# Ledger of designs, part 2: VH-VL binders against c1abc3

Target 1, 185 residues: c1abc3
Amino acid sequence: MAAGVQGESVARNYAEALLVLARKADDAEGWGALLRQVADAINNDVNLSRFLESPRIAAEQKSVVLSKALGDKVPHLFLRFLQQLVKNRRQMLIPAIATEYETLRDAASGIVHARVTVARETGDEEAKMIAERLSKATGKTVVPHFAVDPSILGGVVVRVGDTVMDGSLRRKLGMLRRRMGGTRA

## First folded at step 7 (VH-VL)

Design n3
Fold by ESMFold2, look of step 7:
Structure n3 (fold): chain C 185 residues (1-185), chain A 122 residues (1-122), chain B 108 residues (1-108)
Amino acid sequence: as target 1 above (185 residues)
Amino acid sequence: QVQLVQSGAEVKKPGASVKVSCKASGYTFTDYWMHWAKQAPGQGLEWIGEIDPSSGSTNYNQKFQGRVTMTRDTSISTAYMELSRLRSDDTAVYYCARDSDFWSGEPYFDYWGQGTLVTVSS
Amino acid sequence: QIVLTQSPGTLSLSPGERATLSCRASQSVSSSYLHWYQQKPGQAPRLWIYDASSRATGIPDRFSGSGSGTDFTLTISRLEPEDFATYYCQQYGRSPLTFGQGTKLEIK
């Protein structure tokens, strides 16, 4: 968990750097999509993940494989960024870097991600209503990420970034809770 | 002051190999990638590839893949480009060039070596 | 591969005249990745203009670069004798990195 928190700080630093490079290329969306594709490959391809993670394979060898696989298919500085991650032994952070990049890109466009914990699973209609109310309360476009925790006893807990929900947002969600109906019995 | 000093001219037979050196001074050799380019007589410039002196990582133009090897010796701040299985159309001046700061997002070749003429003749 | 096509191939002018050198890319290139180099016979290339419009250190203000997307221009407002050379544009956006074939600026 502690390592996860430090990983988020390091990952955010790399994401910020990549976003600067991508903006100079006028393609923050395209570079983000490339980064997500690499992140998904790491998460879903056990051979790739093992190769990149292996301490038995020299960083230079990993870098050469990336060059041969991607060299003429991605922007040159995007390849150099991946090779820098390999050099610094940070390539296993790529999924976290992709998430931080998306958060940073969305924040600049007035989009904010919220962690919404609910007591029971919320259907698509209720999820949309919660997102609309959060967006109205914050003045931003809110992308909610729902988690179910029955121990919160029918309430809703919202976290935006590292900040605990402010009072005005909690008050508006309290009214929504009553409209969602009573506890299932 | 930044300087890149290359090895002298070479004459080679077809099928041989050549190794060109590029000695850097006036800056921290391992902080900047090094590029190599080819210029055939009376022709324009063609990028061969690049090396990170700190890690030894390389990126090659696919046209030269399999025939080019870039290396370095950090103890003497020297980069090397070796081209194997030489043929007559490899006759050219070969340049090393220093990459600018990667993190600026505006990379360019800010300093060049004086060039090394390699002549391949039967 | 991004092909850079420079025009004209040769430009014959006299000192005092204005020169306009064109570089066209086969696909869009960010201005941050488009650069110009000067090369005189028997010498290495020298960085001249970077990020399409920024002069390298020590380059006189009679040189200016402009353009975006696929069309880029190097302009010399009033030619001096030392400006007669070959000029290459270069893109750093996609591997392989590529140069234009050059415009030779020669004295008439």
Scores: ipSAE 0.809, ipTM 0.915, lowest interface PAE 0.7, mean pLDDT 86
Fold by OpenDDE, look of step 8:
Structure n3 (fold): chain C 185 residues (1-185), chain A 122 residues (1-122), chain B 108 residues (1-108)
Amino acid sequence: as target 1 above (185 residues)
Amino acid sequence: QVQLVQSGAEVKKPGASVKVSCKASGYTFTDYWMHWAKQAPGQGLEWIGEIDPSSGSTNYNQKFQGRVTMTRDTSISTAYMELSRLRSDDTAVYYCARDSDFWSGEPYFDYWGQGTLVTVSS
Amino acid sequence: QIVLTQSPGTLSLSPGERATLSCRASQSVSSSYLHWYQQKPGQAPRLWIYDASSRATGIPDRFSGSGSGTDFTLTISRLEPEDFATYYCQQYGRSPLTFGQGTKLEIK
């Protein structure tokens, strides 16, 4: 479930906090990987998801399970971080936090993630071209994440953070229609 | 001033249980994790576990898993460590220690209790 | 678990001398997760150095900490009579949290 806008903001805040901890641990990459693993487990293991989502299970119990499962396998403060999420009943934001963490981590390295919506599936060459163009335009290394939406009719819609660049044919046609209709009034 | 005051010395028989208390004052009890450590006579320090007083969440050293229970009473700002099935090698001074702020990423034991001697003898 | 080995076990020195205490970790530990505590007989440990090199409040400047990775050092530039105690290093990186076995600094 796509965390609403509010959820995204919360996820980002946690990601920032975690990144601070991870950097102090001199292992931002390692912590990110662990977080992704936990996120993937939540997304792919129905039993785990149900367990973590269940309001019938006390936060303390969830925390104990995390402790037993992860224990000495992860950095101590990483475990505590997860337990804090459970305490605050925000454990289901872990996938979103993982995404935001990666975004923040990569941004520090000059890497930017962009959501690119296209009308039809793009080939490898086209994808590469789009990535290069975006990188050139931003001055950063852009990693595109493609989504297909036929309703845009053509062109591309690019989202980087809160910024949207709509270069779709749908938008262009809409603008034309408005210009033509305005002349009849 | 931050103070951690522990309960008095205990003498127990093998197989018995002991519950040590640690009363916190001078700060918000629920804002800081509380640790417990063991120090056998003439030996070093051993970490037993920790508790989040706000939630009751605990993390234990596997060495003590199954025999140790950490609890808290937030109404009186007191942490408890209970050790069961006591053995002679459990004879030690036990310390509570406050953890520093978690989110700051500076994790250390900044304040300690005075220690509680637990003697296990036949 | 991360094993911290301190050396020497006992260090016998006189006031005014320089003391060097070593703490070696079985695996890499972030400097932010390496701390030192001082303990005198009959007393609780006291935080002495945190983050490998930061002095706790009230700790004299004759104490210094250094190191990274697996090797950490506590140095006392000029020993004072009150400095004779046992010093423990601690890692906070991984569970279980662990301490070194301690270095006893005694008067020669």
Scores: ipSAE 0.870, ipTM 0.962, lowest interface PAE 0.5, mean pLDDT 93
Fold by ESMFold2, fold request of step 9:
Structure n3 (fold): chain C 185 residues (1-185), chain A 122 residues (1-122), chain B 108 residues (1-108)
Amino acid sequence: as target 1 above (185 residues)
Amino acid sequence: QVQLVQSGAEVKKPGASVKVSCKASGYTFTDYWMHWAKQAPGQGLEWIGEIDPSSGSTNYNQKFQGRVTMTRDTSISTAYMELSRLRSDDTAVYYCARDSDFWSGEPYFDYWGQGTLVTVSS
Amino acid sequence: QIVLTQSPGTLSLSPGERATLSCRASQSVSSSYLHWYQQKPGQAPRLWIYDASSRATGIPDRFSGSGSGTDFTLTISRLEPEDFATYYCQQYGRSPLTFGQGTKLEIK
């Protein structure tokens, strides 16, 4: 289900690229829903999953099947994005990409996820107070995810990850194109 | 300078096939998708489909599905569009056009071939 | 499929006049996917305006594009003799990609 560390960074890069395209389409929510639908289809349809995973089927053939099945039902650049994943042999990461996309979209709306490490299990009331304090400090709506590590010497360790994309969206998309099949030769 | 040079005019009978070529120069052929469009005499433009020269992947307008085949030869930077079972209403100028950088998120057809007239008549 | 309806079909104007060309989509199209091409007789189309309002390289500033949703316009503030041509809008949002039927801008 979950990708390893290398797969997680690759999935995040693709999710960032898709979010840029979806924003230009003025439909980040709709493209996210489509991506989740494709991810669920891969997870729940054994024949589809087997077809997409098979190294004996050319990427061109997989791409044509996607085109016939989805071409008139999804935005054109969404189809092209899926075809790029197939070309790069990353189509099996679509579920992980969907998860990263949802996280990035939430971050852009002022919701940020914080990893909060504590020495002892926190109660619901204490967790609420921590979330409220973090929200005040960051100016954003913080959703904490608690982990217990008894080895920390007192206090609380809080990590707030990157919650927004880089301000230079065109430059970042160009860099991702280079990494994902553009000019990498 | 980016340039797309198409093959010469063709005269065909109904039921035949035609294969139009589009030779690209001045850029990396495999970095950009190639589109094909039809313009009947005195009429507007109609999209036929597209091909990724790198992978050979295609997307076709459903109207042409089953009659059109797009291919390419990367060793000579050339794209091809073959239209089969020709009919009189296939008489048109056929254009190839290069897709702009897909990753810009604002794709458009930035360079066009000169056009190839295909005439289908008895 | 998304139908693009251009109006008027033919627009007869004199040099020096202002031209306004309309493109209406049958459903909403992102401005990032709405483009304009110019075509003169015997020539291939040429990209003119992209993402609804950005001029292609070398296009004079008398051309401007605007609009969003289903309604887009191309405006020429002061016509020059070389501007008389046919203009097509195009959408890249959904397959099949489609063009409008064109507005022929002619001298009269």
Scores: ipSAE 0.809, ipTM 0.918, lowest interface PAE 0.8, mean pLDDT 86
Fold by ESMFold2, fold request of step 9:
Structure n3 (fold): chain C 185 residues (1-185), chain A 122 residues (1-122), chain B 108 residues (1-108)
Amino acid sequence: as target 1 above (185 residues)
Amino acid sequence: QVQLVQSGAEVKKPGASVKVSCKASGYTFTDYWMHWAKQAPGQGLEWIGEIDPSSGSTNYNQKFQGRVTMTRDTSISTAYMELSRLRSDDTAVYYCARDSDFWSGEPYFDYWGQGTLVTVSS
Amino acid sequence: QIVLTQSPGTLSLSPGERATLSCRASQSVSSSYLHWYQQKPGQAPRLWIYDASSRATGIPDRFSGSGSGTDFTLTISRLEPEDFATYYCQQYGRSPLTFGQGTKLEIK
């Protein structure tokens, strides 16, 4: 089940909490892989998805099944985290939580994802230059995801996570574009 | 002043069941998982399992799976551990122990009950 | 399951001496999930050291814990009469949660 905007915020909170636990376990990568495996199982196994979603099955019963199936195969606090999601009726958010966890892991490793809204489509060479400039400006490796919105009148809007970057970053990108010999359309 | 007070000693025959209680006070009972551990005479500690008092969810050591049932009564802040089909090697002191806060990421047993001696003799 | 092997089984020392207690795990354990408990005869265990090296509330600074991976140590710099007890290490990383067999620290 896909999460809405409200589910996205809730999923991020759980992903942040899981990452804290995983770092204490010295295995943020391994816990991320486990979470993705559970998320994929939910997405690909209709019987599992129906079991976890069913209101006719008590949360305690779902937790016992998880304990028997996973208890000796996963870290103990990872199992406890899944049981907490079941208790809070948020187990169907696990795919969204996995995605948020992966985003947080990338950010911690110096990789950030940015939504870059432009007035007109950009070519591959311009996209690479923008990514390099954003990376230099932020001190991190930026992976841009471009979208076109003509209503911004030829400007560039960069969003990293929930933060909109206007002003100084727009000026810095404008200076870079002018040095490449381009003009604002 | 967190306290865990357990029920008194029990003498049982092989094949019987025993149910040990652990009454919590001085904190919000449903905020912390409760563990149970076994200590046979002259031996070390062995983890039996745990229960979340708020939801009733349990995790058991596979060694005891099928013979142990953990329950609780939140109205009197009391956890229970029942062990069935008792054997002579189940003779031990049984402890309840409170888990630390899950979200702190520092899980350990911070408070323990006084222990309950269960003797299984034919 | 993760087996914790403590050594020595019994350690006979006098007050004022330094004690070193070892705990070895059969598999790597995060230091955040390795704990020490003290137990005296007829009493329940008591949390002593958590996260391999952090002293529980009220534990004297003569106690220190260290280690990572598979090897962990509890050190008492100068033994006091009240320190003679059995000490258990415990791992919380994987089910079943397990304890070491204990090191009995006794007066010589």
Scores: ipSAE 0.797, ipTM 0.912, lowest interface PAE 0.8, mean pLDDT 86

## First folded at step 8 (VH-VL)

Design q1
Fold by OpenDDE, look of step 8:
Structure q1 (fold): chain C 185 residues (1-185), chain A 122 residues (1-122), chain B 108 residues (1-108)
Amino acid sequence: as target 1 above (185 residues)
Amino acid sequence: QVQLVQSGAEVKKPGASVKVSCKASGYTFTSYWMHWAKQAPGQGLEWIGEIDPSSGSTNYNQKFEGRVTMTRDTSISTAYMELSRLRSDDTAVYYCARDSDFWSGEPYFDYWGQGTLVTVSS
Amino acid sequence: QIVLTQSPGTLSLSPGERATLSCRASQSVSSSYLHWYQQKPGQAPRLWIYDASSRATGIPDRFSGSGSGTDFTLTISRLEPEDFATYYCQQYGRSPLTFGQGTKLEIK
């Protein structure tokens, strides 16, 4: 479930906090991987998702299950972090937190993730070209994540964080229509 | 000032249970995890487990799993450690210790109780 | 579990001498997760060094901690009579949290 805008902000805050902890542990990559694994488990295991989402199950019980499941398999403070999420009833934000964590981690390494919307499925060469162009434009290594939306008619819509660059044909046509209609008024 | 005051010495028979208390003062009890440690006579320290006083969440050393129960009473800022099915090798001084701030990323035991001697003898 | 091995088990020195205490971990431990505690007979342990090299509040500057990875050291540059105690290292990286077996610093 896509966390609303408010959820995204919260997720980012947790991601930042976790990244601080992970860096102190000298294992930002490892912690990120673990977080992703947990996120994937939540997304792919219906039973786990239901368990974590259930308001009928006390946070304490969820925390105990996490302790038993992860225990000595993960860094101690990583486990604590998850338990804090459960305590705050924010465990379902773990997937979003994982995404934000990766974004933050990579940003520190000069890597930027961009959502790229296209009108139709792009080939490998086109994808590469887009990535290169974006990288050149930003001065950073851009990792594009493609989504297909035929409603944009053509071109690309790029989202980097809160910044949106709409280079779609839909937008261009809309602008033209407004220019043509404005002359009749 | 931060203080952790533990309950007095206990003498128990094998198979019995003991419950040690740790009363906290001088800080917000629910803001810090509480640890428990065991020290057998003339031996080193062994971590038993921890509890989040705010939620009651616990993490135990597997060595003590099934025999240890950590609880808290937030109304009186007191943590409890109960050890059941006592045996002779449970004879030790037991300590409560406050964990430092989790979010600061500096996890250590910054304050300790005075210890509680538990003697298990037939 | 991460095993911390301290050496030597007992260190006999005189006041004024330099003491070097070793703590070796079975696995790599972040410096942020390695701590030292001092304990005197009949007393509770007391935080002494945290984050491998940071002195706790009130700890004299003659104490220093160093190390990374699997090897950590507590050094006392010039021993004072009050320094004779048992020192324990601790790791906070993995569950269960573990302590070294301790080094007893005694008067020669």
Scores: ipSAE 0.876, ipTM 0.962, lowest interface PAE 0.5, mean pLDDT 93
Fold by OpenDDE, fold request of step 9:
Structure q1 (fold): chain C 185 residues (1-185), chain A 122 residues (1-122), chain B 108 residues (1-108)
Amino acid sequence: as target 1 above (185 residues)
Amino acid sequence: QVQLVQSGAEVKKPGASVKVSCKASGYTFTSYWMHWAKQAPGQGLEWIGEIDPSSGSTNYNQKFEGRVTMTRDTSISTAYMELSRLRSDDTAVYYCARDSDFWSGEPYFDYWGQGTLVTVSS
Amino acid sequence: QIVLTQSPGTLSLSPGERATLSCRASQSVSSSYLHWYQQKPGQAPRLWIYDASSRATGIPDRFSGSGSGTDFTLTISRLEPEDFATYYCQQYGRSPLTFGQGTKLEIK
């Protein structure tokens, strides 16, 4: 379930909080990996997802299940963090929190995640070139995440955080149309 | 100003249950997790479990799981620990202890109750 | 579970002497999750050192904590009569939370 804009903001806040905890534990990488595993489980296990999403099940009961399932397998405060999400009925944001956590963690290491939209599937070499160009342009290590959208007609649209760079053919054509008296892109 | 006041000593028969209370004052009861610990005579400390007073969520030591129930009454800022199917080795002083602020990432027991002696004898 | 082993079990010293208490963990524990408590007979434990090396409020500077990984130490530079008690280390890293068996510091 894709979190709306508000959900994304909330997810980021939790990710920031978790990162603080993880850093104090001196294991930001480990905690991130655990969070990703939980996120993947939610995304891939329909029963788990239904259980966590069900409003008919009390938060306390969900917390107990988490305790029994994870228990001594994860850091104590990590478990408690998940239980806090359940308490606040935010458990379904865990996948979003995981993504935000990774973004924040990597940013601290000079790694930036970029959403790259292309008109057609890119080959490995092309993907590598795009990553390198973005890295060079930003001065950071960019990890591209590709999405295919034929509607952009060509070129590339790159999103890094709140910044969007639209180098698409669609945009260029739209600009030309407007200059020629056309208003519809 | 933070105080944890526990209920008085208990004497129970094997197989019975005991419920110990811990009344908190001097702070917001629902903002801190509450722990329970066991100390047998002349022995060290053993963690029993914890409860989030705000939600009632609990985490138990597996050693006590199935016999221990932690609850709370937020209206009177009181935590409860109930131990069932008592046996002689349950004879101990039981402590409640407040957890530090979770979000600070510094977890420790910063305040303790005075302890409650529970004696299990035939 | 993480087992904390304290040594020695009993430490007999005189006022004015230096005391060194050891706490060894069966696996690595973050310093942020290693704490020490003091307990006197007939009393509840009291937080003494937190985060391996931070003194709790009101704790004299003759007490110090150190260590990382699996080995932690509580040191009393110069013993005072009121320091004779049992000291417990605790880990907060993984469930179940666990304590060491304690070191009893007694007057020689």
Scores: ipSAE 0.881, ipTM 0.966, lowest interface PAE 0.5, mean pLDDT 93
Fold by ESMFold2, look of step 8:
Structure q1 (fold): chain C 185 residues (1-185), chain A 122 residues (1-122), chain B 108 residues (1-108)
Amino acid sequence: as target 1 above (185 residues)
Amino acid sequence: QVQLVQSGAEVKKPGASVKVSCKASGYTFTSYWMHWAKQAPGQGLEWIGEIDPSSGSTNYNQKFEGRVTMTRDTSISTAYMELSRLRSDDTAVYYCARDSDFWSGEPYFDYWGQGTLVTVSS
Amino acid sequence: QIVLTQSPGTLSLSPGERATLSCRASQSVSSSYLHWYQQKPGQAPRLWIYDASSRATGIPDRFSGSGSGTDFTLTISRLEPEDFATYYCQQYGRSPLTFGQGTKLEIK
């Protein structure tokens, strides 16, 4: 069930290729949205995922179905890219490719996602202040995703990807949380 | 040098079928998609569709869907376009054209066949 | 489908003059997917300009392409006798791929 490191590397290579095509089309955001929609369809429609995964259905037949379903509704090279995935038997990687594409697009835009674990629920204003502080500290636009874990004893743990943030950043957040402590009484 | 050589002119009756060939040389046939286009007398160009010679996958202009079949024979580096249920307005020159390298991200038709005149008359 | 409308339909000029050929798309087209082909009577089309502004191999620098969005232009700075032909723009952005109806550049 677990996608390996090699699967992420293959998905990244395809995402890089698609991003090149999307930039030539002047629509990296729109092609990303299309890719996410296809990925979500694969994840949420059992019949579609079974059809695409089936070794009993020829790649050409899968390709023709994509052409008829999408041909006049998506950019032509986006369709060709999906057909190339089917030819290479990588169409089940589309959800992973979408994730890698979004990461690559955000990295080029200076946007990073951070997992912020707090001991107690944070209000909207406090969340905004934490996001601003993280953004200033990193020099990038940080989109925080908050989770509550009471076992961490009042502190804040920040993860960007799988990398734990610098200890001085954790200390700065601790001081900020201390200032906010009486507000949610 | 890249060359695309098409089959000779054909005369057909309405309701018949025609199969035009396009033999490629000077490059790896399976590495580039092949397109087909129609040019009626005195008119401009109309895209019919495309085929991937390596897999046989096709994309057709919906105007021709149901009447067109594109195939290939990789052993002789030849693409084919078959148009069925011919009408008099199918009278045209039909061209094959090679797609540029997909992965370069610069898609255009870089080499063209000499054209095949198909005449449909009752 | 994306309709490409070329203007003028026919352009009558003399050698040495400057020619301006227009191609208008019914929807926005990335410059990377807008191409120009030249066709002479009895011959197949030939790639002339790709990506709106890049000359194909061997095309003289008197030809230049420009434009973005819905409006594209092919300019010939000083016409030579061999330049009189029909020019087609083409979009590769959306299926079906489409061509303009052509501009015939003829000797006045």
Scores: ipSAE 0.797, ipTM 0.910, lowest interface PAE 0.8, mean pLDDT 85
Fold by OpenDDE, fold request of step 9:
Structure q1 (fold): chain C 185 residues (1-185), chain A 122 residues (1-122), chain B 108 residues (1-108)
Amino acid sequence: as target 1 above (185 residues)
Amino acid sequence: QVQLVQSGAEVKKPGASVKVSCKASGYTFTSYWMHWAKQAPGQGLEWIGEIDPSSGSTNYNQKFEGRVTMTRDTSISTAYMELSRLRSDDTAVYYCARDSDFWSGEPYFDYWGQGTLVTVSS
Amino acid sequence: QIVLTQSPGTLSLSPGERATLSCRASQSVSSSYLHWYQQKPGQAPRLWIYDASSRATGIPDRFSGSGSGTDFTLTISRLEPEDFATYYCQQYGRSPLTFGQGTKLEIK
């Protein structure tokens, strides 16, 4: 679900708050995994998504269902965190919060997530090579997330946060055309 | 100063219900979760559940689930714990306790009510 | 649920002596989620140590908390007459929240 720019900002704030809690629990990784599981459930379970999204269902009732479903299966404050989201009508931001949480958690560990666009589907070996090259170039451990876009024709486009590195064949050809006095294709 | 004042002692028959109140003062009632705990005579403490006064959200100990209902009246800063289908082993002192700030990640019971004795006898 | 086992059940000591109270958890508990309460007869519990090692407001420095993982300890360096009470540990890590069965510190 696309939360938009405003949603992303809110999601980041909650992710930061959750990370503080998780660190006090000495289990930032575990809490992140739980959050991801909840996010995946929301994205993949239509009934759950409809339930959480329904304005006809009171927040209190949603909170009770969460309590019964998760109960002793998750850390107590993790459950409360989810209930706080429900209280504030922010429960549908959980997938976005999960993503932001992982980004924040990993950043603290020197890990950077990068969106890597390729022209064709990459194999495991190629993916590994790209990850290694990016890590070497940035001086950080880079975790690539691949997307396929044939329109780039070849090469790679890498996005890290707000920074984009376009090493695509499309870009190179465009530059060549401009240098030759050609117009944009 | 923060104060939690509970209702007076109750004597009930088996099968009846009891509703204990906890009036909060000295702080913003809706800003802190409220807990309830049970202490049988000569025994330790048992957590019953908690309520968020701002939303009414509750989490119960499964041991009491189905018999306990926690509510609040924000207009008078009062939390309520109702226990139904009472039995002899429900005889105990019941405490309300304020939770510390959730977002700080320091979760403890920083203030307690004076306790309410509930006696269940035939 | 997380079971907290306190030992000993009863500790008989004299004023001036050192007291060591143990709280063992059935599974690992973050220090941030381990707390101690003091209770005297006829009174409500009172927060005593929070975050495993932090003294609550007004608690004398002769009290100290320590531990991590599954083993936690409350220590009273030099017992005063007013220290004789029952002490409970509590975990806030998982539902249901649970208390130890308590250690009664009594005067010998």
Scores: ipSAE 0.882, ipTM 0.965, lowest interface PAE 0.5, mean pLDDT 93

